# VHH binders against Grifin (GRIFIN): the designs that were tried, part 10

Target 1, 144 residues: Grifin (GRIFIN), of Homo sapiens (Human) (a4d1z8)
Amino acid sequence: MAVQSKAFCAGGLAPGWKLLVQGHADSGEDRFETNFLLETGDIAFHIKPRFSSATVVGNAFQYGRWGPEQVSSIFPLAPGEPFEIEVSWDAEHFHVYAPEHKVLQFPCRQRPLGATTRVRVLSDHCLAQVELAKRGLSWGDRGY
Short names: E, the ipSAE of ESMFold2; O, the ipSAE of OpenDDE; V2, 0.75 times the mean of E and O plus 0.25 times the DockQ between their complexes.

## First folded at step 9 (VHH; framework vhh_3k1k_2)

Design u4 (from t6 with A33Y; at its last look DockQ between E and O 0.16; V2 from the best seeds 0.00; counts 0 for: pae O 5.9 > 2, placed apart)
Fold by OpenDDE, look of step 9:
Structure u4 (fold): chain B 144 residues (1-144), chain A 120 residues (1-120)
Amino acid sequence: as target 1 above (144 residues)
Amino acid sequence: QVQLVESGGALVQPGGSLRLSCAASGFTFSSYYMRWYRQAPGKEREWVAYISSDSGSTSYEDSVKGRFTISRDDARNTVYLQMNSLKPEDTAVYYCTTEGFYDSGGFDYWGQGTQVTVSS
């Protein structure tokens, strides 16, 4: 049974914040994705790990269609292992980090950032943590 | 199962008005925002209007602002699109949609659409 978690950004995504997602990957093709959503329901940023290909896909959905996928060969999830993903953003890009890896840099196709007001994380397993937090000393700040 | 059924599409003259309806079933309608999209011939599907679950927030594509009004009747599980001052460029198949449920394969649920034709 799939589990979902939501985080809300009152006033929209703000600089200096990040999304932290922690969970545990159990089996092969576990459903796991993170969506940054506009009020309209459009998706500013979609993150989808694909276990079968060991890739992480980034995309956006706007005006009724998916854009071109951006695929990363850096795959930070392992079956049976806990995972931690951090997503940060600036005016130009979303940045997806995992321990010791920068997984993906995705352009902000939906601008401004303030138009994105919520995050939805889907998983086949209980998520240990899904939260928005102010950026501190994080992976993105450690030169990965 | 989630189902969305659009109706109300017709042929109208420029400057005319039309009200589209979308009857929803298979989910807690009142808990979800609703949207209208449209797809003109040879063009990509585009967002038209949005209404929040509490009906307290609406938004519109720039080209329809001031002319179109989205509303909802939760008691009837129906979302509406009142279209005034219609223009030929409004000709399209109009679709009702809501956010997809994570137990489904898609990000959105769509109806079959209803044809709106604006022509003199």
Scores: ipSAE 0.016, ipTM 0.363, lowest interface PAE 5.9, mean pLDDT 86
Fold by ESMFold2, look of step 9:
Structure u4 (fold): chain B 144 residues (1-144), chain A 120 residues (1-120)
Amino acid sequence: as target 1 above (144 residues)
Amino acid sequence: QVQLVESGGALVQPGGSLRLSCAASGFTFSSYYMRWYRQAPGKEREWVAYISSDSGSTSYEDSVKGRFTISRDDARNTVYLQMNSLKPEDTAVYYCTTEGFYDSGGFDYWGQGTQVTVSS
């Protein structure tokens, strides 16, 4: 298991940024997940592919509990193929994209947005590329 | 393979103290956040405590704050739960878990747990 951890800039999670993840899965048993965390260990947004059902799952962990899942059947991942996903956010939602697909839109459950200070990406493979990037200003942005 | 082995559970009297240990293997322990959960008979597992990978952040469920302390020893790949002022409502099987591979209602890496029973 590989863990990459990135801290958000001063003020925590704010609009105008996106998370880029590139990697690959060798089999449907390979695991990838992304967690946007508070200092308390709560998770403002948890996202993972579920290969067994070909779905992408979003959730939050607040006050010691997981909330209800949001599940997308848009699953543009295949074992043995490289993948790219992009997560962006605004005041109301996290948005998840893959090339040519809007995968998931997840309502923000944690307020204030800036209380989320870190993102961690966990994978079964080394060499996954994880990057926090500033979103462009044009309407050509992929991250909403 | 990730393995987590809890130990230190016992029968204790109310007001007593107990220290639980969780020995971890199969991953780079110092890089991972750790949590304790507990499950009383007939109830769902509930979160108890959290510690970050550098021990810089801890948090606790309200009913145990001030009584329980989570700590870790990265040289020993072990997370601890010091439980003081134990009450009958603390009776449960205690589990440690790590971040990673959640499925929306729990964690994939559970050991057998360690039984804590608080009764007179």
Scores: ipSAE 0.406, ipTM 0.714, lowest interface PAE 2.6, mean pLDDT 81
ESMFold2 (binder alone), look of step 9: mean pLDDT 80; pTM 0.804

Design u5 (from t6 with A33D F101W S104T; at its last look DockQ between E and O 0.68; V2 from the best seeds 0.00; counts 0 for: pae E 2.7 > 2, unsure alone 64.9 < 65)
Fold by OpenDDE, look of step 9:
Structure u5 (fold): chain B 144 residues (1-144), chain A 120 residues (1-120)
Amino acid sequence: as target 1 above (144 residues)
Amino acid sequence: QVQLVESGGALVQPGGSLRLSCAASGFTFSSYDMRWYRQAPGKEREWVAYISSDSGSTSYEDSVKGRFTISRDDARNTVYLQMNSLKPEDTAVYYCTTEGWYDTGGFDYWGQGTQVTVSS
């Protein structure tokens, strides 16, 4: 069973914050997912890198069903290399960033942001960092 | 290894009640959300109920709201589904599951299921 890390957003996701995830991919078969969850169990935003296709998938889960996938061809992970992903959000979109890349922009299918109260990161390996932090000078602010 | 074992399914008359159990092993049960699904003959498997490991919050499919109650006993590694006011439409194999990976539909682990039949 995968290792999971949890971060909680008391009062829901707030503007001006971001999720920072750091880890290391040992092989091309490593699994990694990030889920932004509601109290209902719905997933406002799911992020999954797929090593086999070198893509990043975004989706949402509502009332026991996955929605239509959004797929990015920008793949920020490399086997044997450390990775860093930042997820930020506004009223309209989730934004996934990696160094030098904006990986994905996903619409907020679950509104309001305040309904999302927790984040789960699943991994085959222990993660170096899973943290909610206030946005500062981030990649999104550097014009990627 | 992860194992889920459903039980409690039976034949009952409309308006009757059943309590399903799902015994879990092979993982830290208290750390994981649990869900019940059901699959009727000729139909797709559908979500029924959810319970959070963090807040204990619950949610239900619309057709079972007010009739079904999901609960958990972390000390016994068991999730329950209390089903009241059963209807013929509730006839299905009921499955419990826990959080898994996206490519598996969001859930890696299923039990063998337990048959619930509601008929006069």
Scores: ipSAE 0.654, ipTM 0.842, lowest interface PAE 0.8, mean pLDDT 89
Fold by ESMFold2, look of step 9:
Structure u5 (fold): chain B 144 residues (1-144), chain A 120 residues (1-120)
Amino acid sequence: as target 1 above (144 residues)
Amino acid sequence: QVQLVESGGALVQPGGSLRLSCAASGFTFSSYDMRWYRQAPGKEREWVAYISSDSGSTSYEDSVKGRFTISRDDARNTVYLQMNSLKPEDTAVYYCTTEGWYDTGGFDYWGQGTQVTVSS
């Protein structure tokens, strides 16, 4: 019942990168979530916009169990429209942005970042894309 | 429409072996990670084993490492748990699950469970 998009980070997550996630939800019952995973099946960072309650949830899944949720009411997303979420990270936090808004700052519960090697996006809609990009790079031409 | 059916639970003596199966339907099985959990009498469910969708990664709870092996057969939409050197403390109802959508408190899709009893 879900459409999946995947990205692999062979050397694991490093500071100075960001994830662009593009999604879509028509109603509060549609689901969209992004998971940053280890090879063990643990989830270093789970993030889910909940359109039904207009909140963004962050959590981690370690040793077969979810930890305490962190919930943000900063929700500048609209159901029925495509949306874009940017996730960046440093050694201490994951940072979640939507256009013009800092949405959530989630402390890393699992360090180092390099142990996290997969990103998965689960969505009810096909408009679920994942792009890893370096922060702070400007491109005016192809790099030769 | 997602359905998970566990089977293979039985009464066995300590030191014995048992293989559990979980038949899956209603989703693209080969795209999803699978997990086994168990629930002993009077206790909460606890994680037992994990296998990634590509079978490239497995992991286990410390108390079952070296005794239990998770595997999958994507052609038959089935995940297995081979349990060797069984101990009375392994007595539980065993459940398979898949990574579905996160709701508060866990994953969305659980099987009905199969009873394993280890007793002399």
Scores: ipSAE 0.346, ipTM 0.653, lowest interface PAE 2.7, mean pLDDT 79
ESMFold2 (binder alone), look of step 9: mean pLDDT 80; pTM 0.812

Design u6 (from t6 with S53D D54S S55G G56S; at its last look DockQ between E and O 0.72; V2 from the best seeds 0.00; counts 0 for: pae E 3.0 > 2)
Fold by ESMFold2, look of step 9:
Structure u6 (fold): chain B 144 residues (1-144), chain A 120 residues (1-120)
Amino acid sequence: as target 1 above (144 residues)
Amino acid sequence: QVQLVESGGALVQPGGSLRLSCAASGFTFSSYAMRWYRQAPGKEREWVAYISDSGSSTSYEDSVKGRFTISRDDARNTVYLQMNSLKPEDTAVYYCTTEGFYDSGGFDYWGQGTQVTVSS
C-alpha cells in the first residue's frame, strides 16, 4: 500500500489557510499525490508531480469521473531530493507553489469550498506529511 | 498484498433484487473508503456507489440512486451493494475498489468482479 497522511478541515476549506505538503521521490517512477476530498468521495483538487515528464498535474474527480487535466511544465523538483509544495485557495482557484515558483493555478470546479473537509497525501515509499497553517510568511506567500 | 473478491452476482429478472459482497484483505479495511464500479459490455467502467471509511457518508451515481444501497461491515472486512428494482441496463460486471493512487484511467486495486445479468 502507499504511505498516506490525512488532515481534517473541520468546517471545510476557508480563506486564510494553506497546506504544506512534504514528499520524496527516489525515481521518476515513484508516485506522489495530494487530494482535497469531500464527504461524497469527490476530489475538489487532485495535484500530482510527474517526475518522469517533469510536469505537475491538476484535476478534479466528480461523480466517479476525472475531468480534463491541467498540466504545468513549471517543475522545480528533482528525484532523489525531498520536496515541499504549498497549496492555497480562494473562491475561484487553488494555487500551488514550490520554493521560489508559482507552479499551477487551478480553477475550482467544486462548490462551495467549504464542502471540502479532508486532505489525503499518498506516496509510494517515502513518508508523506501534510500540515495546515495560516497564511502569512512562507515561500509561497511571498509572491502574493 | 491488497486483495478484493466480489461475489453474489447472478441472473435476475427485471424488477428483482440482488446483494453483492466484496471481501477485502491485505490492508486496514476500516481506514479506507470503498466504491463500487460496473462495466457493461462495450462500455468503460462507471462509478456506482461510494461509502466513506467511517460508513457515515454515502453517495450514488444518479441512475442507481434510490435503488441501490452501499454498506460496510468492518468486522468482516466486507462491503455490500444491495440492488433493488433491477433493470436490463444494470447488466454488468461489478467491481469493488478501495482508495489508492488516483489517476485518469484507473485505480490501483481491483478484483475479478462478479457478473450481474438482468434479463427476462
Scores: ipSAE 0.327, ipTM 0.656, lowest interface PAE 3.0, mean pLDDT 80
Fold by OpenDDE, look of step 9:
Structure u6 (fold): chain B 144 residues (1-144), chain A 120 residues (1-120)
Amino acid sequence: as target 1 above (144 residues)
Amino acid sequence: QVQLVESGGALVQPGGSLRLSCAASGFTFSSYAMRWYRQAPGKEREWVAYISDSGSSTSYEDSVKGRFTISRDDARNTVYLQMNSLKPEDTAVYYCTTEGFYDSGGFDYWGQGTQVTVSS
């Protein structure tokens, strides 16, 4: 059974913050998913690595349906290796970073940011870290 | 293994009421949001209702607002869909799903569905 980690954003996503996710990919079939959620159940931003194709998918679920997928060929996860992902956001985009890579830039299809109040991270394995933190000197701030 | 079993589907007349149940097993039910979907003949499966893990938040497809109510009983690992003022256009197979993993435009875990037919 997949493990859930939750983070709450009282008052909604705020500028200057980021999501930090650390975990471990054990096999090439591991499930991993991160969802930024509204109270309605809509998903402002969905992130799913696809190990079979070595891609990272971004999407949103609004008004009862999934939107068009955005696919990145930058795949920061490796079987048997730990991974680190940072997700930041501004008024226009979500930004997914891994060490030395900007993985994905996804438009904010659901606005405003304040409407998004929850983050759920799903994983087949225990996650070492799932937390919201203020942005500082990190990958997203290194000009990728 | 995750298992979802829908029940309660029946033939009812327009204006009638029906209560669907979805019995869940194989996962920590109380930790997951639940959703109802339906699929009418010749149409794509469509979202109907959502309830958060805590039950504190619910949402509905526009056409069922005010008529349908989603609820959950964590002690019984069951999610319900109370359907009032049923219309012929509500005829469909109704499916229960978790807030599981997304793949190919949908969530991973579904039941076999229960048939709801609204006809005079």
Scores: ipSAE 0.279, ipTM 0.644, lowest interface PAE 1.9, mean pLDDT 87
ESMFold2 (binder alone), look of step 9: mean pLDDT 81; pTM 0.821

## First folded at step 10 (VHH; framework vhh_3k1k_2)

Design v1 (from u5 with S53D D54S S55G G56S; at its last look DockQ between E and O 0.70; V2 from the best seeds 0.00; counts 0 for: pae E 2.5 > 2)
Fold by OpenDDE, look of step 10:
Structure v1 (fold): chain B 144 residues (1-144), chain A 120 residues (1-120)
Amino acid sequence: as target 1 above (144 residues)
Amino acid sequence: QVQLVESGGALVQPGGSLRLSCAASGFTFSSYDMRWYRQAPGKEREWVAYISDSGSSTSYEDSVKGRFTISRDDARNTVYLQMNSLKPEDTAVYYCTTEGWYDTGGFDYWGQGTQVTVSS
């Protein structure tokens, strides 16, 4: 059964904020997914690690269909270990970070950022943290 | 396990109305967004309507705006699609799905679909 965690951006994604996600995977078959959602149900940004290929996929769902995938070979998840992911954004891109790595840079296909009002994190396991926070000493800010 | 069962499909004349139902089980229904899709013969499955988990947000494909209404009853674990002013172009198998897990190619959970035929 999928576990959901939600974070709300009532006024839309605001500059200077980030999403912090902490969780774990028990096996290479476990699922983990993060979606930045519009009120229309469109997905401005979808993040999905794929254990089978040790890749992280980024995509968007617009006009009833998935767009072209971006694939990163940086894989920050390991079975049996906790993981940390930080997602930040600016007017041009979403930025996905893991400790000591920039995992993915995904273009903002859905404009403006303010149209994205919800973040959902899905996991086969309970998540230790799902939080929207103001950017400060983030991984991105540390130059990873 | 997640199960979705669509019903209510029928043969109707143009201008007619039909109400589809999708009974959901195997998950916390009230916590998930729901969507209707349809697939006409020889065409790709296309998105039709969306309703948020809270029901506070809805959206529709342009071709059905003003004619179709999506709603949900969390007490019955059911999502509905009220279809008015039906057109032959609305003929398709209609499917419901959760937001579930996303991947290229669609959502993970679908029902068997229900056939809607609009013909004079």
Scores: ipSAE 0.566, ipTM 0.791, lowest interface PAE 1.1, mean pLDDT 88
Fold by ESMFold2, look of step 10:
Structure v1 (fold): chain B 144 residues (1-144), chain A 120 residues (1-120)
Amino acid sequence: as target 1 above (144 residues)
Amino acid sequence: QVQLVESGGALVQPGGSLRLSCAASGFTFSSYDMRWYRQAPGKEREWVAYISDSGSSTSYEDSVKGRFTISRDDARNTVYLQMNSLKPEDTAVYYCTTEGWYDTGGFDYWGQGTQVTVSS
């Protein structure tokens, strides 16, 4: 079963925050994705590792269609190993990091960023930690 | 295991109405957004309608606005698509899916779909 973590951001996403996801991939067939959503069901930022090609993909879903993918060959996940992924954002970009790696920088295709009010993390596995935090600190609970 | 089963497709005349159902199982239905898509022969699969997990937000592709209504019944784990004023261009196989699991290269949680045919 897919396991989800979610947060509602009243007033929308603001710069200076991050999403931290920690977990464990059991095999190269596991699925993990993060979606930043608008009330319309549009997705301002979709990020998904593809184990089959060892890539990390970013995209957006606007007006009923996916835009062009951005693909990174920096793939900091391995089957049987723990992983950590951090997503942060500013007015112009989403930024994806793993320990010692900048993975992806994705331009915001929908404006304003404040129209993005929900964040969902979907995984085939129970995640150890999913949190929203101000950058430069970590909280034991979700902050918004 | 996540399972989605579409039903209610039929042959109808232009101007007619149908109500499609999608029965969901294998997950906490009330926690997930739901979407309808359709695919006509020789065309790309296209989004049709969206409903949020709470049911408080809906949206529609422009060509179906005012004619189609998405709704959900969490007690029955079912999402619906009420289709009115049907046109021949609405002919397609209709699919439901849940949020965040579609991929342009493949979708993990789809049913077999239900055929809607609008012709005289």
Scores: ipSAE 0.363, ipTM 0.686, lowest interface PAE 2.5, mean pLDDT 80
ESMFold2 (binder alone), look of step 10: mean pLDDT 81; pTM 0.820

Design v2 (from v1 with T97A T98A; at its last look DockQ between E and O 0.77; V2 from the best seeds 0.00; counts 0 for: pae O 4.6 > 2)
Fold by ESMFold2, look of step 10:
Structure v2 (fold): chain B 144 residues (1-144), chain A 120 residues (1-120)
Amino acid sequence: as target 1 above (144 residues)
Amino acid sequence: QVQLVESGGALVQPGGSLRLSCAASGFTFSSYDMRWYRQAPGKEREWVAYISDSGSSTSYEDSVKGRFTISRDDARNTVYLQMNSLKPEDTAVYYCAAEGWYDTGGFDYWGQGTQVTVSS
């Protein structure tokens, strides 16, 4: 674990908000991933661009173990360039976008989403940044 | 260089207590969520307890709730598992684990384990 960025979601994941994460990958072997954590240590949603296979992976960590992967081949990201991933949610799904592309829709495996209290970004690079924002606005990371 | 070293495992009677320790070195301990797992002979490794990097959040497998307590001492780079009211079903090798990357199974580091045996 080279770099860790965190945001706290006061009162849980709120409607009308989204998560913006910014990253960089020099090669297909670089590591970058985002975890939506519950206070229990479960991961409601794990999302990672896998540059080596040009796929985006979604999963959840429950009952002490990872569940089955959901994999998308929609991959509008390039190694060596900064990228931005946007995650939004409703009661049923997490929705992932990467510059004007819907990449992944991941069904919530655990409810309610209000129990999610932390978002962590893990990256090999110092360029990983995270912002919790009202949709259409940005003012930096705040923790909610 | 990175090490997790469990200790405190012993033979104990049902109803007894033990305290396990996991000493960490070679990484920034205070930035990691930590977990205890256990593995009984011939069984799959199972999660036991969790503590967040700040220590503000804990959780437990249902079968150990109310009997086991996880804690951490960041000044000593150590995670503890206090086990009370021990049962024969708690017999296992106990491992501590540090949170890590998804592609490594979600844990960067594991200890060697310490044996706990609960028998009459």
Scores: ipSAE 0.583, ipTM 0.807, lowest interface PAE 1.2, mean pLDDT 81
Fold by OpenDDE, look of step 10:
Parts: sequence; structure tokens; C-alpha cells
Structure v2 (fold): chain B 144 residues (1-144), chain A 120 residues (1-120)
Amino acid sequence: as target 1 above (144 residues)
Amino acid sequence: QVQLVESGGALVQPGGSLRLSCAASGFTFSSYDMRWYRQAPGKEREWVAYISDSGSSTSYEDSVKGRFTISRDDARNTVYLQMNSLKPEDTAVYYCAAEGWYDTGGFDYWGQGTQVTVSS
């Protein structure tokens, strides 16, 4: 059974914050997913690693349908190893980072950011960390 | 075994009311967001209403705002759709859906649907 972890952004996503996600994958069949959700239930930003193709997919779910996928060939998950993902945002884009790599830059298709009030992380395994934190010296700030 | 079973669909006259139910089993209902969808003949399935897992958030398609109300009873593992002031345009098969993984491009669990017909 999948594990769900939720983080709430009262007042919506705020500038200068980031999402930190740490987890573990045992096999290429494991599921992992991160969704930034509006109160309407729409998904402002969906992050889905695809183990079968070693890609990371970004998308949004609006008006009852998925939009065009963005696909990154940077795959930050390895079977049997822990992973770390950092998601930050500005007025124009979501930024997905892994150690030493910028994985994905996804446009904010749903604006304003303040309309996004929830983050859900889904995993087949326990999540070591799901945290909203103030941006400091982040991976993005390190020039990745 | 996961199951969603819709009920309450019927033939009603314009201006009438109807209450749909969706009974869920086989999963932790209280942890799932629930949605109602509908599909009219010759049209694509469209989202109608949303309620969060906690029930604290609801939203509606514009055409049903003010007329439809979504609610949930976690003790009964049931989500409801109260439909008032029904119009012929509301005629469709109504489906209940439970949010799960979105990697499939949709919700994890769907019911078989219940027919709602609004006609004079």
C-alpha cells in the first residue's frame, strides 16, 4: 500500500520556500509521485519519475485533463538507494533539483502560486522527509 | 478488492432533484479525494465536483455551481452528489472516482456509473 505524505501551504505557495523530499526506491516498479494541488483539486505541478524509461515527467492537471508532458532525461532515483529531491518555485516556473543536477524546469501553468495550497507526496515506501522550508543555500543556489 | 458503486440515478423532470451515492470499499476511503464525473452521449467525460479527503475543500464545474452539492460520510465510506434544479443538459452517466496515483493519467478507482436522465 502506498504511503501518502501531505504538506500544507496556508495562504498558498510563498516565494522563498522549497519542498524537500527524501525517500527510497527498492525496484524499478516502485511508484513515486509529487503533486502540488489547488483547493479545486487541480494539480499545478505533477512530478513523476518513470523507472522504465529512466525519465522524470512534469505535468499539470487542469480542467479535468492532463496537459502536455515535459520529460527530463535526468533521473535522480536509483533502485536500492535513497533519493533527495528539492522543488522550488518562482512566479514563472517550478524548479526540480537533485544532487548535482537540475532535473526539470516546469512553467507555472496555474497562476497565481498562491492558489496552490497543498503538496502530496506518494510513495510505495516510507518517506524519510517531506518538508516545506525556507530557501537558504539550496541546490539551485549552488548553481545547478 | 476495491469497489465503487454508484446509485440513485433516475429519470426526473426538469427542475427536479436527485441525490446520488457512491459506496466505496477495499481502500482507506478517508484518505482519498473524491470526484464526480459525468458523460453525456457523444461527449467526453467531464469533471463535475470535487471534495478533499478531509472534506474541507469542495469545488464544482461552473455549469453546476449553486445547484449541485458534493459531500462525504467517511463513517459510511460514501460520497454523495445532491443535484437540485436539474436541467436536460445534466443528462449523463455519472461516475464516482477516487484519487490515487496520477501516473496513469487519471484516478485509480472508478465506479461503473449511474444513469441520470432529465426530461419532461
Scores: ipSAE 0.037, ipTM 0.438, lowest interface PAE 4.6, mean pLDDT 86
ESMFold2 (binder alone), look of step 10: mean pLDDT 83; pTM 0.835

Design v3 (from v2 with E99Y; at its last look DockQ between E and O 0.39; V2 from the best seeds 0.00; counts 0 for: pae O 4.5 > 2)
Fold by ESMFold2, look of step 10:
Structure v3 (fold): chain B 144 residues (1-144), chain A 120 residues (1-120)
Amino acid sequence: as target 1 above (144 residues)
Amino acid sequence: QVQLVESGGALVQPGGSLRLSCAASGFTFSSYDMRWYRQAPGKEREWVAYISDSGSSTSYEDSVKGRFTISRDDARNTVYLQMNSLKPEDTAVYYCAAYGWYDTGGFDYWGQGTQVTVSS
């Protein structure tokens, strides 16, 4: 059964914050995606693994339709292992990291980012956790 | 066992009004954002209106803004589209949709559609 985890970002997305997504990939067929939603119902940023090609996909959903995919060959998931993915943003890009890997840099297709107030994680057969944290407060962070 | 059933489509004169309904079953309706789409002959399906899971946010495609109103009744698991000041350009099959997984186009659940025809 699909499991939805939600986080509410009061005041919308702002510089200086990041999203931490933690989970566990139980098999190579697990579906897992993270969506940054606007109050309009648009998705400012969608990110998911694609197990069939071992890639990570980024996209946006505007006015009821998906745009062109941006695809990364950095695939930081291994079955049976926990994972951590960090999403941060500035005025022009979403930045996605996994430990020791820059996964994806996705240009913002919508303005303003402050209108994004919900983050939803969908997962199948694995648990996902979503935490919002202040960017740049971690020890050992390599900067972005 | 998930089902979305649209109803209320009819032939209506320009300037008239019509209310579409979309009855949902087989999922927790109150947890889902809902949308209306429409498809005219020979065209791709296009977005019309959106309502959030809580009902607190709505949005509309520009050509219907101010004329169409989306609403939801969670007690009856139903989404509505009130269409006023109808124009011939609104002629289409109207579908409701519930958000799903990305690999199905973002929506796992679509209705069968209801025909709206605006002509004299």
Scores: ipSAE 0.526, ipTM 0.782, lowest interface PAE 1.6, mean pLDDT 79
Fold by OpenDDE, look of step 10:
Structure v3 (fold): chain B 144 residues (1-144), chain A 120 residues (1-120)
Amino acid sequence: as target 1 above (144 residues)
Amino acid sequence: QVQLVESGGALVQPGGSLRLSCAASGFTFSSYDMRWYRQAPGKEREWVAYISDSGSSTSYEDSVKGRFTISRDDARNTVYLQMNSLKPEDTAVYYCAAYGWYDTGGFDYWGQGTQVTVSS
């Protein structure tokens, strides 16, 4: 049974913030998904690991349809192991990081960032952490 | 089987009111955000209104703010669109849409639409 976690940005995504997600993957069939949502219901940024191909997909949902997918061959999830994902953003891109790797750079197809006010994370297992936090010495700042 | 069925579309005069309904089945309705869209002849489908899964958040397209109200009844698996002060520009096929988790069997479920015509 899937577990959902939600985080809210009342004023929208703000510069200098990041999303921290920690969880656990027990098998290659586990579901994991992260969505950055607008008040319109559109998705500014969708992150979906594909275990079957060991890829991470980024996309956006706008105007009633999915856009073109971006696919990363960097796969930060391993069966039976915990995982850590960090998502940061600037005016131009979303940045997805895992320890020692930059997984994906996805363009901000939906602007402004302030229009994105909700984050949803889905997992088949309990999520140890889903948190919006101010950026400090994060992975994105370590030059990965 | 997932199904969304819109109803309530009709011909009305400018300034009139209409209430659209969208009956949902085949999925956990209470876990989904619901939206209304509309498509006028020769135009692209456009978003009209949004209501969150909990019903705690609503949002509207600028042109319908103050005139349209979206609501939901989870006990009846139904989302509504109350349309007041209708204008000819509101003439369109109105579609109900549900957003859920991609991996839970459904993301963007759509109805077949209901025709709303505003004309004198």
Scores: ipSAE 0.027, ipTM 0.441, lowest interface PAE 4.5, mean pLDDT 86
ESMFold2 (binder alone), look of step 10: mean pLDDT 83; pTM 0.839

